VH-VL binders against Myotubularin-related protein 5 (SBF1). Designs and how they scored, part 3

Target 1, 134 residues: Myotubularin-related protein 5 (SBF1), of Homo sapiens (Human) (o95248r204to337)
Amino acid sequence: SLPVSRCSVALLFRQLGITNVLSLFCAALTEHKVLFLSRSYQRLADACRGLLALLFPLRYSFTYVPILPAQLLEVLSTPTPFIIGVNAAFQAETQELLDVIVADLDGGTVTIPECVHIPPLPEPLQSQTHSVLS
Below, E stands for the ipSAE of ESMFold2; O stands for the ipSAE of OpenDDE; V2 stands for 0.75 times the mean of E and O plus 0.25 times the DockQ between their complexes.

## First folded at step 2 (VH-VL)

Design p10 (framework fv_pimurutamab)
Fold by ESMFold2-Fast, scan of step 2:
Structure p10 (fold): chain C 134 residues (1-134), chain A 121 residues (1-121), chain B 107 residues (1-107)
Amino acid sequence: as target 1 above (134 residues)
Amino acid sequence: EVQLVESGGGLVQPGGSLRLSCAASGFTFSNYGVHWVRQAPGKGLEWLGVIYSGGNTDYGNEFTSRFTISRDNAKNSLYLQMNSLRAEDTAVYYCARSYFDWLPRGAFDIWGQGTMVTVSS
Amino acid sequence: EIVLTQSPATLSLSPGERATLSCRASQSIGSSIHWYQQKPGQAPRLLIKYASQSFSGIPARFSGSGSGTDFTLTISSLEPEDFAVYYCHQSSSLPYTFGGGTKVEIK
């Protein structure tokens, strides 16, 4: 519901900060691969829901899996865009991924690979979006 | 060219405070998690804590009440505020950068040369 | 917290000999183990990341292996500059922890 969506958005800002959230928003809009990592399943679910809520009313048309089972880790190697959450317990089993943006919810960091280019929103849209999210 | 340089170490009395600095150069400091690690004379390495690129922090359990990590991305600098110092805090203090990988945790690929903190009367 | 136990504490060898250093974790950490070399008066230097991946510029004689709880650093043929203290470090869970170190010294 709406109250739940608003709460998830607020938690995402708290965990990553506004600049990182804006980067993830732009990444999702420009069809990049977004991976959330956390040891907490609740944190994974909340972050994925929050990012999806920021895209509303746009429908996310690619792979969306807020908690990816260990048996399906090979999905992270697909060439198509995604928003996926993985429990950090499985990070050591995963090979290097060249084009995946990784948001570590426990650490509060977003890592954008050098091969990934997220275009900034043109001014004044970027400033307006930042103001609304602030 | 990629470097971390600590400063601010010295002699301090028990119960005193001290602030350490770590200056980064040769890389985009704001993109990296940076850590404090200490080593008492003749002993092994001990992780103190980290500040991530977004400003969140995590500490070893022994350090949460007395030590605070902060950063100033405009100055490419990392700080460690140490309060209520004890003789047991005598150590070389290193700053270190987490290896940049698709997972934002991991190995420490760049280390400073350390700054010595001596806590004695 | 995860405890890392390094053995032996001291390894006395001659140049040209093979060195095998062990690091054992108190619980499974997958491959999230990293190895460092430290010489007297110097900062640690990263050798191997994620159990088996050589860091850039590290000589081929250094190699790592293992997974889960049992990890090994191997130096295939010791050079004079390899006599140092070696530490393992886990990044699987917070707090990050280091092993107690293995001193490789000249016999």
Scores: ipSAE 0.005, ipTM 0.528, lowest interface PAE 14.3, mean pLDDT 83

Design p11 (framework fv_pimurutamab)
Fold by ESMFold2-Fast, scan of step 2:
Structure p11 (fold): chain C 134 residues (1-134), chain A 121 residues (1-121), chain B 107 residues (1-107)
Amino acid sequence: as target 1 above (134 residues)
Amino acid sequence: EVQLVESGGGLVQPGGSLRLSCAASGFTFSNYGVHWVRQAPGKGLEWLGVIYSGGNTDYGNEFTSRFTISRDNAKNSLYLQMNSLRAEDTAVYYCARHKYTVYSGRVFDYWGQGTMVTVSS
Amino acid sequence: EIVLTQSPATLSLSPGERATLSCRASQSIGSSIHWYQQKPGQAPRLLIKYASQSFSGIPARFSGSGSGTDFTLTISSLEPEDFAVYYCHQSSSLPYTFGGGTKVEIK
């Protein structure tokens, strides 16, 4: 719903900041792997929902798992794009992920690995997107 | 079973170009990052570069301007385009795979047999 | 780049003897060290990953240890097929690098 989507989007901006949210948006548009980390399951659900809301009206057709069980961590090595959340209790296991963009919601950081190349959005879309997120 | 087979090596003159291939079989190629590693006669192993499962590449600094790695998942094949070859590029060229999981890590678990490139006048 | 220094360059031993091979990193790499065996005319073969984890099918006589900057590969009792060159490899940072190798040769 709209009220829930607006709250989730606002929370995402408060936790990560405009530049990081823009990076995640571009990553999702260009079919990269996005991993959210938080000790709060609610925060993971909210962040994943917020990112999907920013992509509207585009439908996300790849793997979407806002809370991934520890038993299924091997899913993070799949070749297909995803938006996945993992509890930060398992953060150590994610440190060896090579091509995954990691958004730490508790720390407010986004780490883009050196092997991941996110192209900038073409103008005017890039400036329009920045204006909307600003 | 898991196999990687390099081909395309041979004798080439300094300044020439050569394209190596690595054919993969026995596994889902698209799930793996694949590396090129070379070994000069009587010398040790030297990492050249990688193409990850997602298609992005990384190279050793000395190789960035002359060598290009690409892949064709539909053909289960990895390629190395080598340009402006020098005598010091003479080596056996190996392809090797890695699959990241929380359990397996970034290790070269299977290697091809190698293909010999000789750069000589 | 991270430099890996292997020592000794050559180990001359007899079958049944213990072999101890060293690999030292120029900076801390945690446990991101891997060991390979290479016989003449053959491709390298993975033995040990992440300092101490044996790869599938590798005989129990091979073991690895260490963390940070100092790592060891041990062969508890050499078999004839173990006479080969051994390389360490780090995956902690790009570019990936290998040690110069230790040749284990028959006395």
Scores: ipSAE 0.006, ipTM 0.535, lowest interface PAE 10.8, mean pLDDT 85

Design p12 (framework fv_pimurutamab)
Fold by ESMFold2-Fast, scan of step 2:
Structure p12 (fold): chain C 134 residues (1-134), chain A 121 residues (1-121), chain B 107 residues (1-107)
Amino acid sequence: as target 1 above (134 residues)
Amino acid sequence: EVQLVESGGGLVQPGGSLRLSCAASGFTFSNYGVHWVRQAPGKGLEWLGVIYSGGNTDYGNEFTSRFTISRDNAKNSLYLQMNSLRAEDTAVYYCARDTFGGVIRPYFDYWGQGTMVTVSS
Amino acid sequence: EIVLTQSPATLSLSPGERATLSCRASQSIGSSIHWYQQKPGQAPRLLIKYASQSFSGIPARFSGSGSGTDFTLTISSLEPEDFAVYYCHQSSSLPYTFGGGTKVEIK
């Protein structure tokens, strides 16, 4: 629901900060690969839900898996955009990913690979993003 | 418990159009991508296309211009709009469920019984 | 597109025998191969996913192996209900494709 989505957005801001959340929002809009890492399944679910809520009314059209099963880790190597959460216990398996933006929810950091370029959002999307964040 | 039921098949003349439906039950339809796979009489399986949980679609190269996949999550239904039908489109059409939210490297865990489309004059 | 070649096209065996079915991909697909069984007049049924993982409820006599381009489905001891057509399916890249099938028939 909307109230639950707003709570998830607030949690995402508290965990990563506004600059990092804005980077993830821009990444999702520009069809990049976003990977959330956390030891907590609840934190993974909340972060993925929060990012999707930020995109409203835009619907995310690609792979969306807030908690990826261990047996499906190979899908992280797909060439298509995604928003995926993985338990940090499997972080070692993600080391070969070169074009994936990694949001460490436990550490509060977002790592953007050097080969990934996130362009600035054109108006009015940038204004709409600031409206949602305020 | 998980069920997919196709409908809308029948006899169509060459050049005609037909819309197939697939009704889903027993799972949260909106969380899953769904595929169309066809099989001509006595032949093998052929992947036609997919609609992901997010609503985007992908098709086999030969189907891109003639076929359109859509979904209605409120009705737990999947659709295949088929245009400019040819004799070689005669086949049983199956809908098949993807894994988690439209995962790109899917297996098809549940299939419908299929609906027969015959294109003949 | 990735072409999957299944061999043999037909495998004639007796109940109790081991069946070994091959699927070869035209390029590397990692472990993104899945196996289905189809009986006459029925929809396909998933047996094995990601080359070697059994789907729930599938008898232990079915097993899968392989990686890259060469994959095998093994039925350790054929039961009467196992005589069917078997298809491999790759999901490594679009468009997804199926092999031509191997018919396992009673000798």
Scores: ipSAE 0.006, ipTM 0.537, lowest interface PAE 14.4, mean pLDDT 84

Design r01 (framework fv_recaticimab; at its last look DockQ between E and O 0.11; V2 from the best seeds 0.00; counts 0 for: pae E 14.3 > 2, placed apart)
Fold by OpenDDE, look of step 3:
Structure r01 (fold): chain C 134 residues (1-134), chain A 122 residues (1-122), chain B 112 residues (1-112)
Amino acid sequence: as target 1 above (134 residues)
Amino acid sequence: QVQLVQSGAEVKKPGASVKVSCKASGYTFTGYYMHWVRQAPGQGLEWMGYINPNSGGTKYHQNFKDRVTMTRDTSISTAYMELSRLRSDDTAVYYCARDLRYFDWSSPFDYWGQGTTVTVSS
Amino acid sequence: DIVMSQSPSSLSASVGDRVTITCKSSQSVLYSSNNKNYLAWYQQKPGKSPKLLIYWASTRESGVPDRFSGSGSGTDFTLTISSLQPEDFATYYCQQYYSTLTFGQGTKLEIK
């Protein structure tokens, strides 16, 4: 992770827990769609930054939008991978998404659709990550 | 020259415990995971778990989780595997093996100990 | 746990023969992020420790003869000995190290 983003990473783990964060990490690595929800724009920005920091030194090459404008909610229906933050005021619109992993930062929950299968991290990356984060 | 030298053969009774040692040399002991694998007579290889010699962190196979304890003494570059509540089906050759993936992200199990025969009989 | 299945369990061959051993994993051991297969092959002779032959499915370990080669991706893998030598009669094991290491049941290669 990026040293500059240590606070963001720590906050993400505090908000979602190790298991959920690892799931999101794996999801991002395996080119799945990750959506963050919160009523706080700061929380969205920090969460997205935190997840991106965890991917370091890998570069995330897909759609990255920490705060998605309400006018662009249709972007969530695209087939391409993304890391996107959306105001929780639009939670109803996100519930219709069938292939998007949704992380509720306010509730501290991660919802993985049944059709989404996140492969585990290979060893020793999984063990190292878990050990460092514990 | 990398070497893994294990302790000698053991004969135990059912219900007893056995502790096998694996002394490493020729490399930085704390730089690589140490795995334990056993092989019953005429059978295949069975992974038991590993230890991170640097942190002491371990991961055990579920089949051994309640009976195996892996430890290390970094001062003498030695890993230990203790198996308790021994049964006859624990009779096997026990191996330690170095894993390069921890730091080098290279080959697994490139060096093995010579094996330790553990016989469990009444 | 990922289950590794080898085929055949045993086979007989002669010196000079081309030998092929197959290994199937119950789940893919290909990591999409680095496009590497977390699969290894080992050789074991009676009374000796296993010896690493191949890792990353197709990379030969240092000192391993060129007649040994590994191929495959995802869930299907093959170890090939292009021209069997007398010292190659042994038991061979595949191993996945993607998640919670597991071995195949082994393939015993005997002299015909």
Scores: ipSAE 0.014, ipTM 0.631, lowest interface PAE 7.9, mean pLDDT 90
Fold by ESMFold2-Fast, scan of step 2:
Structure r01 (fold): chain C 134 residues (1-134), chain A 122 residues (1-122), chain B 112 residues (1-112)
Amino acid sequence: as target 1 above (134 residues)
Amino acid sequence: QVQLVQSGAEVKKPGASVKVSCKASGYTFTGYYMHWVRQAPGQGLEWMGYINPNSGGTKYHQNFKDRVTMTRDTSISTAYMELSRLRSDDTAVYYCARDLRYFDWSSPFDYWGQGTTVTVSS
Amino acid sequence: DIVMSQSPSSLSASVGDRVTITCKSSQSVLYSSNNKNYLAWYQQKPGKSPKLLIYWASTRESGVPDRFSGSGSGTDFTLTISSLQPEDFATYYCQQYYSTLTFGQGTKLEIK
C-alpha cells in the first residue's frame, strides 16, 4: 500500500544514501541484476519493496524475490534481470556472480561490477533529483 | 499433480477480441511464471509473452505488444491472455506453459496446457 | 532477438536408426558465470502439446528415455536419438531461454 511503500522508500534511503539508491533505480530501469544482502529478513523485504515502489507506475516484470530461500540460490546464476534479496549468511555463494550489482544493506554500500555500466541520470536531472530528495 | 487446463475453442470474426484462460492446479501458482505460446496451422512455436503471477508484471514479445494483455486471478489460480483486433493470420492453437524453475522466468517449460484453438474467419 | 535455426527441416528414418537434429543460435546461449547453456529440446506429436525432453543442452527431463541425448555448447547444439522407436516420429523444436524465449522452426521426423 501507499503508506507502507513510503516507509520502505525512506528506509532504503537511510540505509544506502541517495546516490546509491539512484544507482539501483537506474540499474533496475536498464534491466540489470540487483542483489540485496542483509542479515535481517525485514531489512531485505523493506529494501526490495522500496526499490519496487520507486519504479512505480512500472510493474516489474522480471524475477522479484525479496527473500530467496537457501535452496534456490542457483536462481542468482541467470543471465536475466532480477531484484532479489539474500541473507548475508550466504554472501560467500554470491562471490562467483560476475554481472550482479550487490547492495549491502548492513554495510550501506553498493558494488557495481566492472562489466556492468549503469548510465547516470542525465545532468541536470541527476542534480535536480538529488536536490529534491536531500 | 501439476495440470494446466485451458478454455475451449473459439471462433471469431476479424476485428474481434478473444480471451483464453489457463487454470493451474497441483502447485503454488504464484511461484512460477506463466508463458503464452501460439502455433499457426502447420507452423512452428511462437512465444508471445509471460506474466509473473505473483506481481502481475508482464513482458510481451514486440509482435504482440500492441494487441495482447496478460492477466491472472490468484484466488482461482487462473491466467488469461487476451488478443485484440484479430486478423485471419491469428488463427492458431494458443498454449499456456509453466516455467520449469521456481521464480526463474529464464527457464524451459515443463508443463503445457492442452491448447485452445482460435479460428478467425470472415 | 536470438534467432534459432534447425536443420534439417525434415528427415525420414526407420525404426532402429540413429537420428541427429542440429540447432544453431545467432548468439551464444552459454552463461559464463554458471557454465550452463540455456537451451532446451521439445517433442511435439500431432494434435498434442509440446513435451520437454532436454534442458541445459544435455540434461534429460524426468521420464525421458535415455536414447534421447543432447550435446553442444555456445551456438551449436545437437539432439540425438540413438535407436529410433515408433513413438519417436514427431516434430522436434529447440528453444533458447538465455535472452527472452525463441524457438527453432522445427524438424519433422517422418517414417521412411
Scores: ipSAE 0.046, ipTM 0.697, lowest interface PAE 6.7, mean pLDDT 88
Fold by ESMFold2, look of step 3:
Structure r01 (fold): chain C 134 residues (1-134), chain A 122 residues (1-122), chain B 112 residues (1-112)
Amino acid sequence: as target 1 above (134 residues)
Amino acid sequence: QVQLVQSGAEVKKPGASVKVSCKASGYTFTGYYMHWVRQAPGQGLEWMGYINPNSGGTKYHQNFKDRVTMTRDTSISTAYMELSRLRSDDTAVYYCARDLRYFDWSSPFDYWGQGTTVTVSS
Amino acid sequence: DIVMSQSPSSLSASVGDRVTITCKSSQSVLYSSNNKNYLAWYQQKPGKSPKLLIYWASTRESGVPDRFSGSGSGTDFTLTISSLQPEDFATYYCQQYYSTLTFGQGTKLEIK
């Protein structure tokens, strides 16, 4: 039997690809704001769990809301780091966010705002990680 | 010891293309983003975009997105900027410039090429 | 784009004068996560490439004389030359590298 967290990590890589997932991993490690968008609530939950699983053994101590209700979208404007999922039906309400990294799970893309800098992994680690995951 | 040497001046007619080269030496070429900046006569500086010399990935300013192509050849540590469909207001000095910080696109530029004058006239 | 506005567009001064050039951005260039202002100052002499003077709003680049200093935060920034020297007559540009890397229109510093 397969553990749920292993399946969530595999889904995250399938949805976004290796380069995008490593960017989100570095973003979470460097205390940035990560927003997942999908029309599927299951994809949102799986992606958030997958990203947390990649952070193991680190414990994520900031705001973590896999499915944020539309009534609470103002939470996205807080000054603190987060990992949050929002249903894509409400994506218009998320398009003015200046400092939020947006992962579109349905389109398979990650958008990093120009004002957000995410350091890459050091060259030996990044190359080794790509070869292992490829 | 870091040096960026650009190709020579060019005279073009409207509608033509120009390709400017920037040869880097004295540092690890693939470790720093390369930017292109232009300056029209008597005017200020205008950022055009950058290339990641390691991956070949690019980002262009919206004003140039449909006409500019940035490339590189890592075997000779050279970056290129090609601007197509030239018009008279593209007359400018074109500079290549290197990021101050290792592998950080969001940084100021510590080394600049000498500039390449491109003149677009009838 | 973040618009960078410099003031004045030109000025005349004598050797030994204290000179102040201002730069205002249309949006804050202070990134709260690292508490840094993404602002630089360049000097450009006629026929030459720009030279980096100041980055992170107030950090002097190596080899830049102590008479050059930068200050300000958020949207309002200042370059100060405490005692003007003959080699300082040039055009000065501010630049934001927060988003889309835009430059101010320049300030030409001329001898009086």
Scores: ipSAE 0.000, ipTM 0.545, lowest interface PAE 14.3, mean pLDDT 86
ESMFold2 (binder alone), look of step 3: mean pLDDT 92; pTM 0.942

Design r02 (from r01 with heavy chain D99G L100E R101Y Y102D D104W W105S S106G S107Y P108R; framework fv_recaticimab)
Fold by ESMFold2-Fast, scan of step 2:
Structure r02 (fold): chain C 134 residues (1-134), chain A 122 residues (1-122), chain B 112 residues (1-112)
Amino acid sequence: as target 1 above (134 residues)
Amino acid sequence: QVQLVQSGAEVKKPGASVKVSCKASGYTFTGYYMHWVRQAPGQGLEWMGYINPNSGGTKYHQNFKDRVTMTRDTSISTAYMELSRLRSDDTAVYYCARGEYDFWSGYRFDYWGQGTTVTVSS
Amino acid sequence: DIVMSQSPSSLSASVGDRVTITCKSSQSVLYSSNNKNYLAWYQQKPGKSPKLLIYWASTRESGVPDRFSGSGSGTDFTLTISSLQPEDFATYYCQQYYSTLTFGQGTKLEIK
């Protein structure tokens, strides 16, 4: 199956907005932990696929689990980078994670912990990226 | 060579707190989780929680969540476990144990500290 | 909460005997995406800290004698000692690391 999905990318921008999506892109590129939350399993799958598609043609070498089973919530406490989706029913169990970037797809928000620093894209790449998305 | 050295035995009164240390050597301290496991006299092993020394992030077992605090000092490669509001049933040997750095590598405990005996008595 | 049940709670054996200890989990500890069983076995001698013997259900830790072997998948696991030695008299614990780490209650191996 095709790894790039234009529909998933468009949906991600609609749910989170340009600024938040760029933050998630930079976070994934700089090997941070990205957690998607939604009540909808379809939204989780679409968001994870969309972020992965934005990284194309780069291969994501770390943990990628678009819908994490409740039995495996401990995976969220690993020290290594990931792109993971979790049903919002388990959101309370994610509140104590210190170094995880949480993207709430239903609320349209991205929470970056204070211990996590995502560097901005260097100029002119940041300006060029903004122009393409406009 | 990998070594985990724990602080000495403690005797405490009910209601007090105890802080046990675990000094790591022979490996990159921030490359592995540090877990805490206790064992009451004549009983089995009970997992309490872990700390990620790199981020300072912690996960506590629900039975200890309101009384335990795990911290670390990367400058001296030392992890700490503090248990507050001690009860007589907290009498146990407390171990630190090194775990692999993620779920995919497996949280197997390949090195253990020698244990710290904590006795809680009136 | 995955409950680990070990049997027997104690076992008497003689040097040279083949010994088997069983461990059952209340739900599967096999992760289908990587086909690994998140199960380990530990040995604890009186007054000492536990020692890792087996991980991933069947992988022997470096330095552990080949008389120790692990088998099983999903919910049912076995630790086997093919020819018991004097230094093997100890308590053995299984542990799952699939979800919220839990240990079995232990099997005490005693001299007959």
Scores: ipSAE 0.006, ipTM 0.543, lowest interface PAE 14.5, mean pLDDT 84

Design r03 (framework fv_recaticimab)
Fold by ESMFold2-Fast, scan of step 2:
Order: sequence, then C-alpha cells, then structure tokens
Structure r03 (fold): chain C 134 residues (1-134), chain A 123 residues (1-123), chain B 112 residues (1-112)
Amino acid sequence: as target 1 above (134 residues)
Amino acid sequence: QVQLVQSGAEVKKPGASVKVSCKASGYTFTGYYMHWVRQAPGQGLEWMGYINPNSGGTKYHQNFKDRVTMTRDTSISTAYMELSRLRSDDTAVYYCARESYYDILTGHAFDIWGQGTTVTVSS
Amino acid sequence: DIVMSQSPSSLSASVGDRVTITCKSSQSVLYSSNNKNYLAWYQQKPGKSPKLLIYWASTRESGVPDRFSGSGSGTDFTLTISSLQPEDFATYYCQQYYSTLTFGQGTKLEIK
C-alpha cells in the first residue's frame, strides 16, 4: 500500500520499537522537530525514509534532510518543523536543543524535551495504528 | 489589499495578562505562517514565536515559552498572542507579521506587518 | 542564537549621498545545498512597522526602489542606498532566518 519499500519502515520499528515510532509519527503530524542520531549514515537515511513513508499519503512539506552536514548544525535551532538526521559524532551539539525530539537509532531511544507536548493520536486512530503496526 | 490589522493599545499592571489580536485580509489566512515580534521603547526587534494558522501548530522562542500562547480563529482570519505574568520590561510594541515560507529552503522573510499594538506595563 | 551585529549604530548623511550599512553574523547563514543566504533587511520609520527591503541577502522585495541593494555572503553583509532620498531617513535592521530568528541592533540613518 505504501509506494516506498516496506524495508525502511520495518527497520525503523526494529531500531526504536512501536511506541517510539508512534511518538515520532505523532510529532511529525503535529509539526514538531524530529532529529535522528546514528553513527551509521545508512541508518539515518533508512529511518528518515521510513518516517516519511508512514506519513503517506500526506506529503511532508517541511525541511527534510536525512544526513545533515556538520557545517549546518545550526539549522537544528530553526523554528521550522523538520525531519533531520545527524551523525552521532555530533551528539554533544544536540544536547542543548530545547524543543527537538531526538531519536537515537543506535541506542533505540526517543527523548522528548520538557517543553514539547506530543498529543496522543485521537481514538480510534491510535488503536487502529497500533493494530496495523504490531 | 493584503493587510494585517491589530487591536488597540493596552495598559496593564504587573502580573496581569494581555491578549493582542491580528486580523488578516486580502489573502488566504491559512496559507502563511503568522509570527509575533516585539520592540521595547528605543530598542531593536525581538522574535517571540509563530503559529501555523492552518494546523494551529506553534513554536515559541525560549524566552517566552512559559508565558506566551498563540492561537487563531480561521472563521474570522484572526491570530492572537497572549502574554501572561506581565513585567515592566514587557512594555513594548507588539507586531504580527506574515511569513511567505512554505519550506525552509524556499520562501522569504516577513513581507507584511501589522501596525503594532503598544502594551504598557506599569504599577 | 546567531548574534547579528550592525555597524555603524548611527550615521548622518545628506540627500544624494551613497550610504553603506554593514551586518555581521556570528555564524554563517549560507545554506550550501541551495546556495542561499538566509538574511533580510528591513526599514523602520519612526512610529511605523518595519518594511521588508531585501531577502536572500540580495533579492529586492517587490515595490522597493532600485537604489536599495544588498550584497555579501556567509557572515558579512552590506545594505547600500546608492542615492539617498528624504524618505530614506529611518532605522535599518538586518535579520537572519537561518537558525531561529534574530535581528541586528539597528542602524539609525539621520539627516546631516
């Protein structure tokens, strides 16, 4: 049903688990900033593609940069929503971001800052999404 | 004519809240982000945050996050900025401004500004 | 935040003069992928709202006279008024929209 290979979506669930992936999905739908961290550029590309695929048929109309160059790390402070991947070598630079949801693909964790509130998907959408993905 | 018309001047006491309105006309209200910028007397411009009028999604500058709320009413093409727990250093002219910014890689800065709302906070 | 520094803080000029205002950012505002500088210039007259003059460092906003021009890239930017007119006496602000949004402190252009 998705026009993009299911392999990217499967890899995202394998790295983060269903609860974390649903949090990222809700964050993208509610115009939050999503940052992926990994030591592997392949994992960054796969995770960003997987999240984009989960939004189908909605087109993501904000900043989408699966591998952000080190010279452009200041883009992470932009007020605009995004889906961005950054090599974990630069993780220290991401620690002071106050409103960015950080998905650590290598550690399998998602960190939501105190100032960011991601509402749960309204029922029955949340239950249906869990049923489809689990 | 594309324009943004703001509510009138407000005088408040410390600890009060103020809610400024910004009514858009002459364009599709939901097609552009609406930003809020303030200017203290004799000082420069300070960005406060934005709202996406289509979704209601907001982003606030860290200096205002605990006190500002931005909302909109699409039925009357009006955006609102509420600032709570006012201090004397919140005395400023508050502007709404439109961003023709569909994508961070395309678009430009604030092309249309409201006339400003003077908020005076004094005891 | 990216800090924007303008110079001079004020300058006095006569009608017909060529005026140059400088803006420096603490970090580059050039996005290499699209080769755009995320920098704008605004004009603000006393008691009035700011008016957009230039975006993308050098693109003039529609309706802005051609005597206004912007130049520069990365961290160093210039606004030039080639032949100052009476209506140009105002405060000018640079603004980056690369990372959050920050304004320079302003340059007040006064009649000599």
Scores: ipSAE 0.000, ipTM 0.527, lowest interface PAE 13.9, mean pLDDT 83

Design r04 (from r01 with heavy chain L100Y R101G Y102S F103G D104S W105L S106F S107T P108R Y111P; framework fv_recaticimab)
Fold by ESMFold2-Fast, scan of step 2:
Order: sequence, then C-alpha cells, then structure tokens
Structure r04 (fold): chain C 134 residues (1-134), chain A 122 residues (1-122), chain B 112 residues (1-112)
Amino acid sequence: as target 1 above (134 residues)
Amino acid sequence: QVQLVQSGAEVKKPGASVKVSCKASGYTFTGYYMHWVRQAPGQGLEWMGYINPNSGGTKYHQNFKDRVTMTRDTSISTAYMELSRLRSDDTAVYYCARDYGSGSLFTRFDPWGQGTTVTVSS
Amino acid sequence: DIVMSQSPSSLSASVGDRVTITCKSSQSVLYSSNNKNYLAWYQQKPGKSPKLLIYWASTRESGVPDRFSGSGSGTDFTLTISSLQPEDFATYYCQQYYSTLTFGQGTKLEIK
C-alpha cells in the first residue's frame, strides 16, 4: 500500500541521506547496477522497496532481487542493470565488482566506482527535488 | 583500438621462474578484470586466474595457487603473471585476456593478447 | 565446477559442407530469471589466440559471418557452420560463464 511505500522511502532517506538516495535514483534511471548491503534482511527489503517506490510510476524492467541467495552471487557479474540486495556477510565477494554501485545500509555510504558515470539531475530540477525531499 | 600486447618468448630451466607482461591500451585499464589462460602444445585452454586491476585483488585456480602471482601497474596499464618453480609440463603459450564486460567478472573474453611462448627445458 | 564436454574431438569436412559441433555442460547454464544461457564459442587458428564467435549461446559477435550459428539451452549446445569456408579450419571451444569459468576440451576441424 501507499503508507507502506512511504515508510520504506523514509527509511531509505534515514539510512543513506538525500544526496545518496538521489544518486541511486539517477543510477536506476540510467540503467546502472545497484547493490544494497546489510546484515539485516529487513533493511534490504525496505531499501529495495523504497527505491522502486521513488521510481513510481515508472516500471523497473530489469533484474530485481531484494535478497539474493548466496548460491546466486554470480548474478552480480551479469552485464545487465539490476537492483539487488545481498547480506553483508558476503561483502568481500562484492568487492571484486568493478561497475556496481554499492549502498551499504548499515554504514550509511554509497560507493560509485570511477568507471561509472551517473548524470546529475538538470538544474533547476535537481535543486527543486532536493528542496522537496529535505 | 583496444588491444593487449604481451612480452616476448622465454626459455627457462626447471626450477626457475618466469614473469610475463601484458600491456593494455585503448580502454580504461582499471575498469575490466584481466585473466590468464595457458595452452600446452596440442592441448586445450586452461584458466589460471584473474586480477582486478583497480583493487589488485586476485583469484588463482587451485592448480596454480601455490606457484602463481598476478600483479599490475596502473601507471603503465600493464598486468603481470609470474609462475615459479617451473616444470617441463609448464611449457605452454600463456595468454592474457580481458573480461568482456566493464566491471563484470567471469564473462567471455575479448580481446586476447597474442600469447607468450614459455619453454621449460634442461 | 561445471564440466564442459565437446564432441567430436576432431572432424574432417570439405569446403561447402554443413558441420555441427556439440557441447554439453554437467549442470544447466540457463539462468531462469533472465532466460539466458551463459555459454560462448571461440575459434582458434594455429599459432593465434582464440577469437570470440558467439555468446549467450546464440548471439553472434560483431564481424562474425552469418554462416556461424549457435543453438541449444540448458545443458546441450550446438555450433553450426552452414557452408564451410577454407578459413574456417580451426579448433573450436565452448565456454560456460554461469559459475566461474570453464572451457570445453575443443573440437579440431580438419580438411577431409
């Protein structure tokens, strides 16, 4: 429902902050690979749901797996865009990925590899979006 | 033009070590995993391991982990593969090969280096 | 590890022939979520490095002639050359990239 989506969005902003959330939003729109890390499966589910809610009414048409099983970690090396969550117990395995944007929900950080270019929202839209979400 | 250029042929004695270089050009060196694959005369392709040129992280195949070291120098876009304690059955052509997808691990390989012939004989 | 088995190990053919090379994996390389087979084919001519021909089991690499085609799904794959040309005499390798990376043993295509 809408109240549940609003809660997930609020949690995402709480965990990562406005600037990081906007980076993830732009990354998803420009068909990049987004990986969420957390020790909490609930945080992974909430963050993935929050990002999808921010994209509404746009439909996300690529790989979406809020909690990826350890047996399928090889999926992270696929050349297609995704929104995937992985338990932080497997963080070492994810460090080998060169083009994946990693959002560490427990640490509150987003790491964008230097080989990945995410275009900023055009002004004044970027300033207006930031002020609405502030 | 994307290309990988390897060092020249080597002749070594059993027990010695060999270090093969692979110079990358035409792309962002740190954006793609680099693999090493060897081929003994008349035999098939044998994967040895990879290096992440950005982090320096490596993974070696079980058969080589005791004797192989992979490194890189980002300032000259060059990857290295050193194999120690050489045996006669290490005689092979050694190839470097780039993972196809930027940032992707274990995809298909393109481009390949031209190969470095290593002969181990007494 | 996924083991790749190719057959035949060698075959003799004449220019203009239709030839088929088969590759079997010890477990499925089809990922059901994206419906893609993580399988590639390479051509290696004597004294040269391997050349990528086909990926995703059936997608031809840019610049590869349309006489080369790949088919199959799951565990059974085929590379077909519809009308063999003189430059096609080479060794062909399949490769899975579903779980780590392994190559088939190769199929040597020789002049009859």
Scores: ipSAE 0.007, ipTM 0.542, lowest interface PAE 11.1, mean pLDDT 84

